# Designs tried in a protein design chat: VH-VL binders against q9h9l3. Part 151

Target 1, 176 residues: q9h9l3
Amino acid sequence: PRKMVAIDCEMVGTGPKGHVSSLARCSIVNYNGDVLYDEYILPPCHIVDYRTRWSGIRKQHMVNATPFKIARGQILKILTGKIVVGHAIHNDFKALQYFHPKSLTRDTSHIPPLNRKADCPENATMSLKHLTKKLLNRDIQVGKSGHSSVEDAQATMELYKLVEVEWEEHLARNPP
Below, E stands for the ipSAE of ESMFold2; O stands for the ipSAE of OpenDDE; V2 stands for 0.75 times the mean of E and O plus 0.25 times the DockQ between their complexes.

## First folded at step 7 (VH-VL)

Design Y2 (framework fv_amlenetug; at its last look DockQ between E and O 0.93; V2 from the best seeds 0.00; counts 0 for: pae E 7.4 > 2)
Fold by ESMFold2, look of step 8:
Formats: structure tokens, sequence, C-alpha cells
Structure Y2 (fold): chain C 176 residues (1-176), chain A 119 residues (1-119), chain B 108 residues (1-108)
């Protein structure tokens, strides 16, 4: 079987009025939740809005941040050939300027069996925070410092494991 | 192999100025943030300043802010620390340090250069 | 600023004994952004542990790190003669990236 990883990213605002979301942190964990990658990333464009209350990113983080092009190369090397799990993962791939094969992509915001396990409508897009609270009895994204992409990636992997057998069988029968 | 070589330390009077250099080799210098860490004789380690890979972002300890300026020349693979308005408390061995990635823990250190500030 | 307080200040032990060094943070150090360094007289610091528990390349198995939040520990399972040195913890969660004041491990 293929290796599986979970990814989560944090974005800052660039472009006019800070409306463009640009990658500023990326964390990748393996199946067991061990951190494979965790870097602050410097966008190629001027940061207009750090979005700190949600992103956890501050100006000080940019001092040591890895340049976007270098970080992207490092991240894509890790993702290549693997099943990649994320929550609303399209946003992460957009920030990476990358398309991962659909057959190797798993999005915990769009898995009907996971919603059923949480007693949520199958078509609802549930937040990572709510799914984690309901299904893992854990609070994430707590406090004033913003989100941790490590914490979020680890939670995403644990959520996927709850439905992994069922969902992988479904995808094998119904190739994307 | 990664190598960091500090230079420019020496004896200087209170209120004086001194410029430290750190020559880097064995890695792509322009891909990494760089840091100065100092250690007063017989004392512990103190983070001083850091600079982003391009030089666009800098950060300083409160004790040196406004007096020290970190800079880099990526074409010469060299990190600098311009030290102005020196005080006796600035007496220390100054280390140039390289992070592994973007995190601010340091897997390579230079040998250090001694700065002595006398009145 | 996150203040790191190491204890004990000095740890007097014999070779072969287990050393336990503590580092307490004034605020939570999220994501286990805590490193440990060894420094011998006249030398630059040497990275031992990062991420609270991950050994750096080439560090012997007798060194291990643990802890989270505000309380972190470095353990040396069996002291070797070369392990008598000063040890520093460092947080790299929030600038300024502060160091603890050090714990000296010395021969009893």
Amino acid sequence: as target 1 above (176 residues)
Amino acid sequence: EVQLLESGGGLVQTGGSLRLSCAASGFTFSDYAMTWVRQAPGKGLEWVSAISYSGDYTDYADSVKGRFTISRDNSQNTLYLQMNSLRAEDTAVYYCAKPRYSSSYYDYWGQGTLVTVSS
Amino acid sequence: EIVLTQSPGTLSLSPGERATLSCRASQSVSDNYLAWYQQKPGQAPRLLIYGASTRATGIPDRFSGSGSGTDFTLTISRLEPEDFAVYYCQQYYSSPYTFGQGTKVEIK
C-alpha cells in the first residue's frame, strides 16, 4: 500500500488590500502523526495582512522563513507518489500552486462516512475544529495565538483513520 | 561540509563601534536565515539578532536594538553585525549560527569571535 | 518573551549514572519548539535535541528529550566521561528565541 501523509497550511494576505491568500506555513505528518515537515514560508510578494488571529503568523516568523520556491520544492518532494490527506485541501494545493492526483487526494471536509459518524448531514462541509471535537473529543485551535498547522495536520490524519478502511474501499470501487 | 568563520572581534572602548563578519561555505548561503548568538565570559547563551535569507526581515534582542545592525551580502556569502554605542555588557564571544530549516534552532555554529569593551 | 529556567544549576554525578535535567518555560512552548545544546569549555554549543524529543544527527542514544507545554526534560541514561559539560535549553517558538541559564553537569 501507498504511504499516506496529512498536510495543513496557514496563509497570510498579499496583493491588493491583502485579499490574496499566500502560503506562510506548511506542516506535513505521517500516518502515526510524526512531523515530517514544518516550516514558516516567506511569500514572494509583500505581506499586507498577517491574519494572525487565524494564521498564527507574525512578522517575527518571517525572519527565519524559507523562501516560497525552495519550500514548495521540499513539500512537493514529500507529497509525490503519496496519498495526501487534508481538510478543505484544495485551498492548500492552491497556495502551493500545485495539483495532486485526485486518486491520491483525501479531503476530510468531503467524506460522507465521516459526516455520518459525526451525526452531520452527508453534504455539510464541517470545520476541522467541530469534527475533531465531536469525533476525537479534543479541542484544537484554542487560544489567542492562531491555528497550529502541526496540530491541524495531526487531527486531520486521526479523523481520516476513523473512516480509512471504508473510504479506501469506496474509492477502489468508484475511481475518481 | 558547512563552515562558519567569524572575524572582526577585538578590544574597543565604551561608545565605540565594531563590525563582525561571518564567512559561510558548504551550503547555499542565500537560502538560509542567519543568526548571531553571544556569550559573556562565564555566562550563558543570549540570542542577539537574526536576518532573513534575502535580508528583507531582521529581528533584534531588546538589549541591542537601535545599536546593532545585522546585514548580509549574499554575493560574498557573508553575514555582518555592525555594533555601535558599545557598552561593557556587550563583552562576549559572538557566534554565527545557521538553522537547519526555517526553525530557530541551530545545527551549525562558528568558532566565535571575542569582543571586549573597555572603558 | 519566554523565560526558560533550568534546574538544577549544577548536577554533580559520577560516570555511569543517569542525569535528569529540567527546563521550565514561563509560557507554553507550543509545537514542541524546544531544543537542547551541550557546550564544553572553549567550544561552540552542540545541538543535541530539537522538537523536544528528536535527536540531532550523530547524537548517541543515551541522550533523550521529553516534555511539552512548559515542562521539558533532557535525560542522559548513562553518563560518559565526555558528557560532563554545560547544557542549555532553548525555545524557538517565539522571538526572542531565548536560552535557559544552563545546567552544569560535573564529576562528583
Scores: ipSAE 0.041, ipTM 0.670, lowest interface PAE 7.4, mean pLDDT 90
Fold by ESMFold2-Fast, scan of step 7:
Structure Y2 (fold): chain C 176 residues (1-176), chain A 119 residues (1-119), chain B 108 residues (1-108)
Amino acid sequence: as target 1 above (176 residues)
Amino acid sequence: EVQLLESGGGLVQTGGSLRLSCAASGFTFSDYAMTWVRQAPGKGLEWVSAISYSGDYTDYADSVKGRFTISRDNSQNTLYLQMNSLRAEDTAVYYCAKPRYSSSYYDYWGQGTLVTVSS
Amino acid sequence: EIVLTQSPGTLSLSPGERATLSCRASQSVSDNYLAWYQQKPGQAPRLLIYGASTRATGIPDRFSGSGSGTDFTLTISRLEPEDFAVYYCQQYYSSPYTFGQGTKVEIK
C-alpha cells in the first residue's frame, strides 16, 4: 500500500498590499504523527505582511529560513507518490506551485463523512480548529501568537484516520 | 567535511574595532544562514548574530545591537562580523556556526577566534 | 527572552554511572525546539540532541533527551571516560536563541 503523510503550510503576504500568499513554513508528518519535515521558508519576493496572528511567522524566522527553491525540492521529494492529507490543501499546493494527483489527495475540509461525525452539514467547509475540538476533544491554534503547522498537520492526520476506512472504500467505488 | 575557519581575532582597546571572518567549505554556503556565537573566558555560550542565506535578513542579540554588523560574501564563501565600539565585556572566543537549514540549532562549528578587549 | 536554567551546576560521577541533567525554561518551548550540546576544554561545542529527543548524526545511543514544555532532561545512561565535559541546552523557539549556563560532568 501507498504511504500516507499529512502536510500543513503557513503563508505570508507578498505582492501588492500583501495579497499574494507565499510559503513561509511547511510541516509534514507521517501516519503516526512523527515529524518528517519542518522548515521555515524564505519567499523569493519581499514580504509585505507576516500575517503573524495566523501564520506565527515573524521577521526573526526569516533569518534562518530555507530558500524557497531548495525547500520546494525537499518537500516534493517527500510528497511524490504518497497519499497526502491536508486541510484546505489546495492552498498549500498553490503556495508550493505544485500539482498533486487528485487520486492521492485527501482534503479533510471536503470529506462529507467527517462533517457528518461532527454533526455538521456534509457539504460545509469546517475549520480545522472546529473539527479537531468536536471530534478529538482537543484545542489547537490557541492564543494570538500564530498557529503551529506541526500541531495542525498532526491534527489533520488524526482527523483523517477517523474516516480512513470509510473514505478509502468510497474513493475505490467512486474514483476522482 | 564541512569546515568553518574563523580569523581576525586579537587584542584591541576599548572603543576600538575588529572585523572577524569565517571561511566556509564542504557545503553550498549560499543555501544556508550563518551564525556567530561567543563564549567569554570561563563562561557559557551566548548567541550573537545571524544572517540569512541571501544576506537580506539579519538578527542581533540586544548586547551588540548598533555596534556589530553581520555580513556575507557568497561568491567567496565567507561570513563577516564587523565589531565597533568594543567593550571589555565583548572579550570572548567567537565561533562561526552553521544551522541546520531553518532551525537555529548548530550542526557545525568552527574552532573559534579569540577577541580580547582591554583598556 | 526565554531564560534556560540548568541543574545541577556540577555532577561528580564515576565511569559506568548514569548522568541526568535538567534544563528548565522560563516560558514554554513549543514544538520541542530544544537542543543539547557537549563542550570539552579548548574545543567548540558539539551537537548531541535536537527537537528535545532526536540524536544528531554519529551520537552514541547512550545519550537521550526527553521532556516538553518547560522541563527537559538529558540522560547519559552509562558514562564513558570521554563523556566528562560541560553540557549546554539551547532553545530555538524564540529569538534570541538562548543557552543555559551549563552543567559540568566531572570525574568523582
Scores: ipSAE 0.589, ipTM 0.840, lowest interface PAE 1.7, mean pLDDT 92
Fold by OpenDDE, look of step 8:
Structure Y2 (fold): chain C 176 residues (1-176), chain A 119 residues (1-119), chain B 108 residues (1-108)
Amino acid sequence: as target 1 above (176 residues)
Amino acid sequence: EVQLLESGGGLVQTGGSLRLSCAASGFTFSDYAMTWVRQAPGKGLEWVSAISYSGDYTDYADSVKGRFTISRDNSQNTLYLQMNSLRAEDTAVYYCAKPRYSSSYYDYWGQGTLVTVSS
Amino acid sequence: EIVLTQSPGTLSLSPGERATLSCRASQSVSDNYLAWYQQKPGQAPRLLIYGASTRATGIPDRFSGSGSGTDFTLTISRLEPEDFAVYYCQQYYSSPYTFGQGTKVEIK
C-alpha cells in the first residue's frame, strides 16, 4: 500500500488589497501523525494581509521564513508518489501552485461517509473544526491566535483513518 | 562543511559602538535567515536578533531594540551586528547561528566573539 | 515573552546513570516548538533535540526528548563521560525565542 501523508497550509494575502492567497506555512504529517514538514514560507510578493486571526501568521514568522521556491521543492519531494490527505485540499494545492494526481488525493471535506458518521448531510461541506469535534471529540483552532497547521494536518489524518477502509474500497470500485 | 566565523569583538567603553561580522561558508547563505545569540560570562544563552534571507525582515530582543542593527551582505556571505550605545550588560560572547530551514532552532553555530563593555 | 525554567540547576550523577532534565514554560509552547542544546566549556552550543522529541543528525539514541504544552523533558538514558555539560532548552514558537537558564550535569 502507498504511504499516506496529510497536509495543511496557511495562507496570507498578497497582491492588490491582499486578495491573492499566498502560501505562508505548510505542515505535513505521516500516517501516525508525526511531523514530516513544518515550515514558514515567504511569498514572492509583498504581504498585504497576514490574516493572523485565521492563519496564525505574524510578521515575526517571516523573518526566518523559507523562500517559496525552495519550500515548494521540499514539499513536492515529500508528496511525490504518496496518497495526500487534506481538508479542502484544493486550496492548499492552489497555494502551492502544484496539483497532486486526483487518484492519489483524499479530501476530507468531500467524503460522504465521513459526513454521515458525523450526522451531517453527506453532500455538505463541513469544516475541519466541526468534524474534529464531532468525531474525535477534540477542539482545534481554538482561541484568537490563529490556526495550527500541524494540528489541522493531524486532525485531518485522524478523520480520514475513521473512514479509510470504506472510502478506499469505494474509490477502488469507482476510480476518479 | 558549514562554517560560521565571528569577528569584531573586543573591549569597548560604555556608550561606545562596535560592529560584529560573521563569515559564512559551506551552505547557500542567501537561502537562510541568520541569528545572533549572546552569552554573558558564566550565564545562559540569550536570543538577540534575526534577519530574513533577503534582509527585508528583522527582529530584535527588547534588550537591544533601538541600539542594535542586524544586516547582511549576501554577495559576501556575511552577517553583521552593529551595536551602538553599548552597556555593561551587553558584555557577552556573541554567536552567529544558522537556523534549520525556517524554524528558529539552530543546527550550526560559530565559535563566538567576545564583546567586553567596561565603564 | 515565554519564560523557560529549567530544573534542577545542577545534576550530579555518575557515568552509567540516567539523567532527567526538566524545562517548564510560562505558557504553552504550541506545535512542540522546543529544542535542546548541549554546551561544553569553551564551545558553542550543539543542537540535540528539536520538535520536543526529534533527535538532530548524529545525536546518539541515549538522548531523548519528550513533553508538550508547558512541560518538557530531556532524558539521557545512560550517561557517558562526554555527556557532562550544560544543557539548555529553547522555544521557537514566538519571538523572542527564549532559552532556559540551563542545567549543569556534573560528575558526582
Scores: ipSAE 0.127, ipTM 0.736, lowest interface PAE 2.5, mean pLDDT 93
ESMFold2 (binder alone), look of step 8: mean pLDDT 93; pTM 0.941

Design Y3 (framework fv_amlenetug; at its last look DockQ between E and O 0.07; V2 from the best seeds 0.00; counts 0 for: pae O 13.7 > 2, placed apart)
Fold by ESMFold2, look of step 8:
Structure Y3 (fold): chain C 176 residues (1-176), chain A 119 residues (1-119), chain B 108 residues (1-108)
Amino acid sequence: as target 1 above (176 residues)
Amino acid sequence: EVQLLESGGGLVQTGGSLRLSCAASGFTFSNYAMTWVRQAPGKGLEWVSAISYSGDYTDYADSVKGRFTISRDNSQNTLYLQMNSLRAEDTAVYYCAKPRYSSSYYDYWGQGTLVTVSS
Amino acid sequence: EIVLTQSPGTLSLSPGERATLSCRASQSVSDRYLAWYQQKPGQAPRLLIYGASTRATGIPDRFSGSGSGTDFTLTISRLEPEDFAVYYCQQYYSSPYTFGQGTKVEIK
């Protein structure tokens, strides 16, 4: 069977008024939660808002950060040919300036059986923090020092495993 | 083959200035952050300063802030450390170091250049 | 600032013996942001281990690293004559990227 990875990204604000989301950290884990990639990334444009409260990104992280073009190449090499799991994953792909095949993409923010297990409306967009607390009894994204993309990617993979058999069969019957 | 060669060390009076250089070869210099690490004779290692691949971001140890300035010239593949208001405690071998990527561990080091600060 | 404390300060051993070097951080450096270096007199440091447990290119299998959080260990399974040197741990979790004070491994 096809290999599966989970990805999570942290973004900073660039462009006018800091409204554009640009990639500043990316973490990728394998099926077992082992870290395959975890790098701070320097956007090619000026950072207007580090968004540190949520992103965890500070100016000091940019000193050793990998240039976006290089990081993107490294990340895409890992993702190619794999099932990629994420949470609200279109935001991660947008920040990477990349579109992964829909048939190989899994978005834990939009899986009705997962919402059902969490006793949530099946078509609601649920936060990673909420799903993780309800279904895995874990607190993630604690405090105001920012999120950890490693922690979030690991949680995303564990959430997907809860519905993997059912959802993979559903997608086989209902190709996107 | 990655090579880093420091130069510009020597004997300097307290309060004086020196500029260190590090010539880099064997890799695409402009893709990597660069770091200075120092070691007083017979003592341990001390991180001094780092600079991003483009030069836009810098960081310094508290002991050198306001006195030392890190810079780079990507067209000449050269890293610099301008050291002003030198003190006796700045006496050390200064190493130029290259990190792998965004991580701040150093897989390549120069052989160092000795700076001696005397009164 | 994260302070790294190495122990022992000096480790006196014979070739063929196992060396165990400790590094304790004043706060968690996560599960992967610790490196180990070897330094011989008159030489620059040499990277041995990064990510707490990953050997750098060209480092022999007798070197291994372990630990997480605040407690880390470098093990040399069978000391060779060239392994008698000073060893430093370094955290690269947050700036300033501090080093431990060193452990000298010397001939007994």
Scores: ipSAE 0.234, ipTM 0.728, lowest interface PAE 5.1, mean pLDDT 90
Fold by ESMFold2-Fast, scan of step 7:
Structure Y3 (fold): chain C 176 residues (1-176), chain A 119 residues (1-119), chain B 108 residues (1-108)
Amino acid sequence: as target 1 above (176 residues)
Amino acid sequence: EVQLLESGGGLVQTGGSLRLSCAASGFTFSNYAMTWVRQAPGKGLEWVSAISYSGDYTDYADSVKGRFTISRDNSQNTLYLQMNSLRAEDTAVYYCAKPRYSSSYYDYWGQGTLVTVSS
Amino acid sequence: EIVLTQSPGTLSLSPGERATLSCRASQSVSDRYLAWYQQKPGQAPRLLIYGASTRATGIPDRFSGSGSGTDFTLTISRLEPEDFAVYYCQQYYSSPYTFGQGTKVEIK
């Protein structure tokens, strides 16, 4: 079968009043949760709001950050041709300015069997934190120092593995 | 072939100033942060300062903050370290080092330039 | 700042022997944010290992890194004549990116 990776990105605010979400960190893990990529990324636009409470990004992380164009190239080389798992992954792809084929995309915020296992409405968009607590009995994104995109990518892969057999079979019969 | 070549070191008196340069070649200099690391004679390595690929963000060791200024000229592929108010304890070989992207481990180093501060 | 303590300060060995070098951090640097460098007299440091256990390009298989948290080890399985040098660990978990004081591997 095709190789599978999980991705999670952190965004900072750029543009007017920091309302535009720009990529500032990306983590990619393999099926076993080993880190394949984890880089801080400096947006091409001026950072207005670090959103540190959520992103974990501080000004110090920008000193050695990789330019967006270079990081994007590295990330796309890892993602191309693989099944990519993420949570609300559209936001990550938008920040990467990247289109990944729907047939190779798995969004744990839109997998009805996963919500069902968590005793949530099948068509609701549940947070990664909620699903991880319900199904893995693990607290992620704790405290006020920001999220770890590595932790989030690892949790996302583990969540997908709970429904992988069922969902891959569904997709084979009902291609997106 | 990545090459980093430091220059500008020499003998200077306590309280004096020196400007170090690092000429980079063999890679796209403007895509990488750059770092200065120093080593006192017979001693270990000490991280001194770093600058973002754009030059907009800098960081300094507490021992040099307020006295040293890191800067770069991407059009000339050159990194600089302006050293003011020099002290005897600043005596060291100063290395220019290139990080591997945002991870601050250094895959390439120059040969270093010796700065000797004496009264 | 995170302080790295290397031990022993000096390791006296013969070619063909195994060298085991320790690096201890004052606080956790996770399982990934540690690098090892080799420095020979009159030369700049050379990257050996990053991510605690990943060999840099061109580094021979006899070099290996292990450890996590606060305790890390560099192992040279069979010392070659060119391996007698000073070795430094470095953490890049948080700024400032500190180095250990070094371990000198010297010929008996």
Scores: ipSAE 0.631, ipTM 0.846, lowest interface PAE 1.5, mean pLDDT 91
Fold by OpenDDE, look of step 8:
Structure Y3 (fold): chain C 176 residues (1-176), chain A 119 residues (1-119), chain B 108 residues (1-108)
Amino acid sequence: as target 1 above (176 residues)
Amino acid sequence: EVQLLESGGGLVQTGGSLRLSCAASGFTFSNYAMTWVRQAPGKGLEWVSAISYSGDYTDYADSVKGRFTISRDNSQNTLYLQMNSLRAEDTAVYYCAKPRYSSSYYDYWGQGTLVTVSS
Amino acid sequence: EIVLTQSPGTLSLSPGERATLSCRASQSVSDRYLAWYQQKPGQAPRLLIYGASTRATGIPDRFSGSGSGTDFTLTISRLEPEDFAVYYCQQYYSSPYTFGQGTKVEIK
């Protein structure tokens, strides 16, 4: 199997009125769903909004959180040279202040065959939760504690695997 | 090395209650959904219950829904199964199972703990 | 729920022979969501195959999985003495994640 990993990040609000999305948790899994990385991350700026309802991040998680610069280095070391799978992954890369090569990036929110398989419009942007339910018949992001980035990363990888062969062939014929 | 150690099994009367535990080690427990699978004597395997990473989501087989409760303590690396209103058909070896992936196939199993429900 | 039916119930063979075990689903299951387990007396199940055809770590090459849709097969190319056991298929496409009733491979 190819060197492939899936990533999912949780962000909190920093800056004026908490409008800046800052990385607060990052989870990375391998092709088999094994967790390679899962850390709470301390933003360089004061957190104004934890966005707990969605992020699951609480103040207590920041007590021993890894400083952003250190975490970023750790994460980049894992991602380097690999195919990185994510959902709406541009948000994760933005929060990481890092951009992975497009040729090595797979965004499950923009894979037409995946949407087709889920009986969704091919060019629509569907949520991870919806695709996971439709294609895997599994519920994610359930409860009041916010998202689980590990669960989301694993689901993302599993979704991609459903269309991996077809999509990789497509990309080979149509390189970005 | 991954280890799963079930405990809490024993003899219980019909209508009684029992609480099973599974002590996990050798992996980051909080990063995996966990599952209970049972096997009646001389019979096949039956999926019983599962719990998500943080415990936010739980699922149950129809045969145990409303009677069994799955829970976990990630700080103690322990999975639990509270069994109430036990029936004779609940007699089985109960296995704690770790999924390899989010798609619920299991690469590690405990040795199981026997629950016997007598009338 | 998805019902998995295994056949035959018992398979009597000699060491060195080929074993073919079937697992039929009541409805279509993605080939990425079927697993096979081996269980010996007094032991917990052991994962053999996942994704219908992928061998788990440490599983010998004589074990292979195939199939799609509703029909899946586990093949043991040449039975070793340690292969005589009960084998279960399992779908993990949808809850409840059901198992087949098992096939016992015994010494003839």
Scores: ipSAE 0.000, ipTM 0.537, lowest interface PAE 13.7, mean pLDDT 92
ESMFold2 (binder alone), look of step 8: mean pLDDT 93; pTM 0.946

Design Y4 (framework fv_amlenetug)
Fold by ESMFold2-Fast, scan of step 7:
Structure Y4 (fold): chain C 176 residues (1-176), chain A 119 residues (1-119), chain B 108 residues (1-108)
Amino acid sequence: as target 1 above (176 residues)
Amino acid sequence: EVQLLESGGGLVQTGGSLRLSCAASGFTFSNYAMTWVRQAPGKGLEWVSAISYSGDYTDYADSVKGRFTISRDNSQNTLYLQMNSLRAEDTAVYYCAKPRYYSSYYDYWGQGTLVTVSS
Amino acid sequence: EIVLTQSPGTLSLSPGERATLSCRASQSVSDNYLAWYQQKPGQAPRLLIYGASTRATGIPDRFSGSGSGTDFTLTISRLEPEDFAVYYCQQYYSSPYTFGQGTKVEIK
């Protein structure tokens, strides 16, 4: 059986008007929620908008941040060959400039049984905050000082565990 | 093997200036942020300043802000701390420290250089 | 700034005994951004633990860290002669990255 990890990334705005999302923090946790990786990452392009309300990233975090090329290598080494769980995970992979096999990817924003448990339409894209409150009775992403990618990755793993058996069986019968 | 060697410490009068250097070897210096941490005689550790791998971002403790300037020369693998308007409270052993990539925790330290500020 | 308070200030023990050192933060240290260092007289600090519980490379497994939020502990399960030193905790969650005042572990 494949090892499983959960990932959550924070992005800052680079490029014209800060419209490009560039990786600025990445957290990876194991099945039990233990942190395997958590680093601030310095984008190769000038940061125009820290998006602090959501990212929790401030200029001070860039002082000791890992250069993007180095961080990317470290992260990919952890993800390769594993089942990777995330929420709207395509955004994380895009920021990492990385392709992960669909057969080993689990996106908690696109798992119909998870929405069913939360009394939400199966095809709707629900926020991590909403699903976590509804199904785990936990408040995450509280306040206006930004999100913790460690907290988000941990919540994402716990959400996936609620549907893991039924969803893995579904995928075995209906390979991606 | 990572090595950090501080130099430039000494006795200086209150209000004076001093420049500390840290020579780095055994790693790709230009890929790492660097930090200065000090320790007053018989006291605990105090974080002083940090600089990004490129030199574009710096941070300082409030006690030294406006008086100290951290800088680096990646071509010479050397970290600097320019200390101006020195006070008796700045008397300490100054350590050069390499943080792990992201975090301000330090996996390697130099031996330290003593700065004594007297009136 | 986050103030770290270490206790006890001095811990007098014999080799072979367990040492338990406390570090308490004035505010929550999120994401377990807490490290522990060992320092011997005339020497630079040595990193023992980071992320509250992860041992640094080359650190013996008799050293362990635990805790979260505001309450953190460093445990040395069986003191060796070389373990008698001063220990510092450090938070790296928010600038300025503060250290505790230290706990001295000395031979009884």
Scores: ipSAE 0.182, ipTM 0.653, lowest interface PAE 3.8, mean pLDDT 90

Design Y5 (framework fv_amlenetug)
Fold by ESMFold2-Fast, scan of step 7:
Structure Y5 (fold): chain C 176 residues (1-176), chain A 119 residues (1-119), chain B 108 residues (1-108)
Amino acid sequence: as target 1 above (176 residues)
Amino acid sequence: EVQLLESGGGLVQTGGSLRLSCAASGFTFSNYAMTWVRQAPGKGLEWVSAISYSGDYTDYADSVKGRFTISRDNSQNTLYLQMNSLRAEDTAVYYCAKVRYSSSYYDYWGQGTLVTVSS
Amino acid sequence: EIVLTQSPGTLSLSPGERATLSCRASQSVSDNYLAWYQQKPGQAPRLLIYGASTRATGIPDRFSGSGSGTDFTLTISRLEPEDFAVYYCQQYYSSPYTFGQGTKVEIK
């Protein structure tokens, strides 16, 4: 079948009052959940707010981080030509300053059959944590130390696999 | 071919100072974080310090904080370790190592330079 | 600080035998941020495995890594003469990035 990967990015706050979201970590996994990419990324702008509770990023992670320009090139090489799965994936693509074709993009925050399986309203935007708990009986993003983007990417791929056949058939009949 | 060559080691008295250098070649030095790892005679490996690709972020083991300063000169492809207030327990072979991507594991190591601190 | 404890301290084996080296962490090493290095007398360490199970470029397939959480293993399926060395595990999940004390694999 078509090559498919799942992505999850973590962002830190840069710019005035830390209101700009800049890429600080990216994890990419393959269909089976094996890690293809997982790097901390140093933004070109001064970090004002690490947003550690959500990002899991601390100053120590910046010491060994890859420059944004280099990381972006590595990531895009992996994503190009593949079906890319993510949750609220627009935010990840924005942080990467990257356009990925809609026909090859799968956003688990906007798949009605997935919400239906979770006993949630089909058109609601449900969190990755909620869907993973309901459908995979697994707790992710536990505690106050921040999220693991590897864990999030793996959960996102597993969630998509639950509706893959149905959703791919839907997209074939109703192209985005 | 990636090469790292340490220099600057030698004998120094307790309380003294030394500056170690690591000359890098065979890769784009300015794109990678770098680290110093030491090994006391007959003992295991101990991480000492790390520095970001830009030089803006540094980190140190608690045993050397306030005494050692890591720095780099990307125009010369050289990593440095300034060691002050040296103690007998700082006696070790000091290795320069290249950080692979951002993960803090070390894909290439130099041959090491011996620092001996005596009273 | 995460403390890594390697066992055994010394492993005495003959060429052709299987070597199994353990590395136990005092806290969970998340995301499999664990590496293995080989060091021969008078030489710098060499990277063998990273991400707990991924072989570094040029490393023979007789070397394999496994484990997750707090328990990690390096296996050498059939020892070659050049494999008799000291092996170190390293976690890179949390600063300071700590090494185990080493396991010496020596000829019987």
Scores: ipSAE 0.404, ipTM 0.772, lowest interface PAE 2.7, mean pLDDT 90

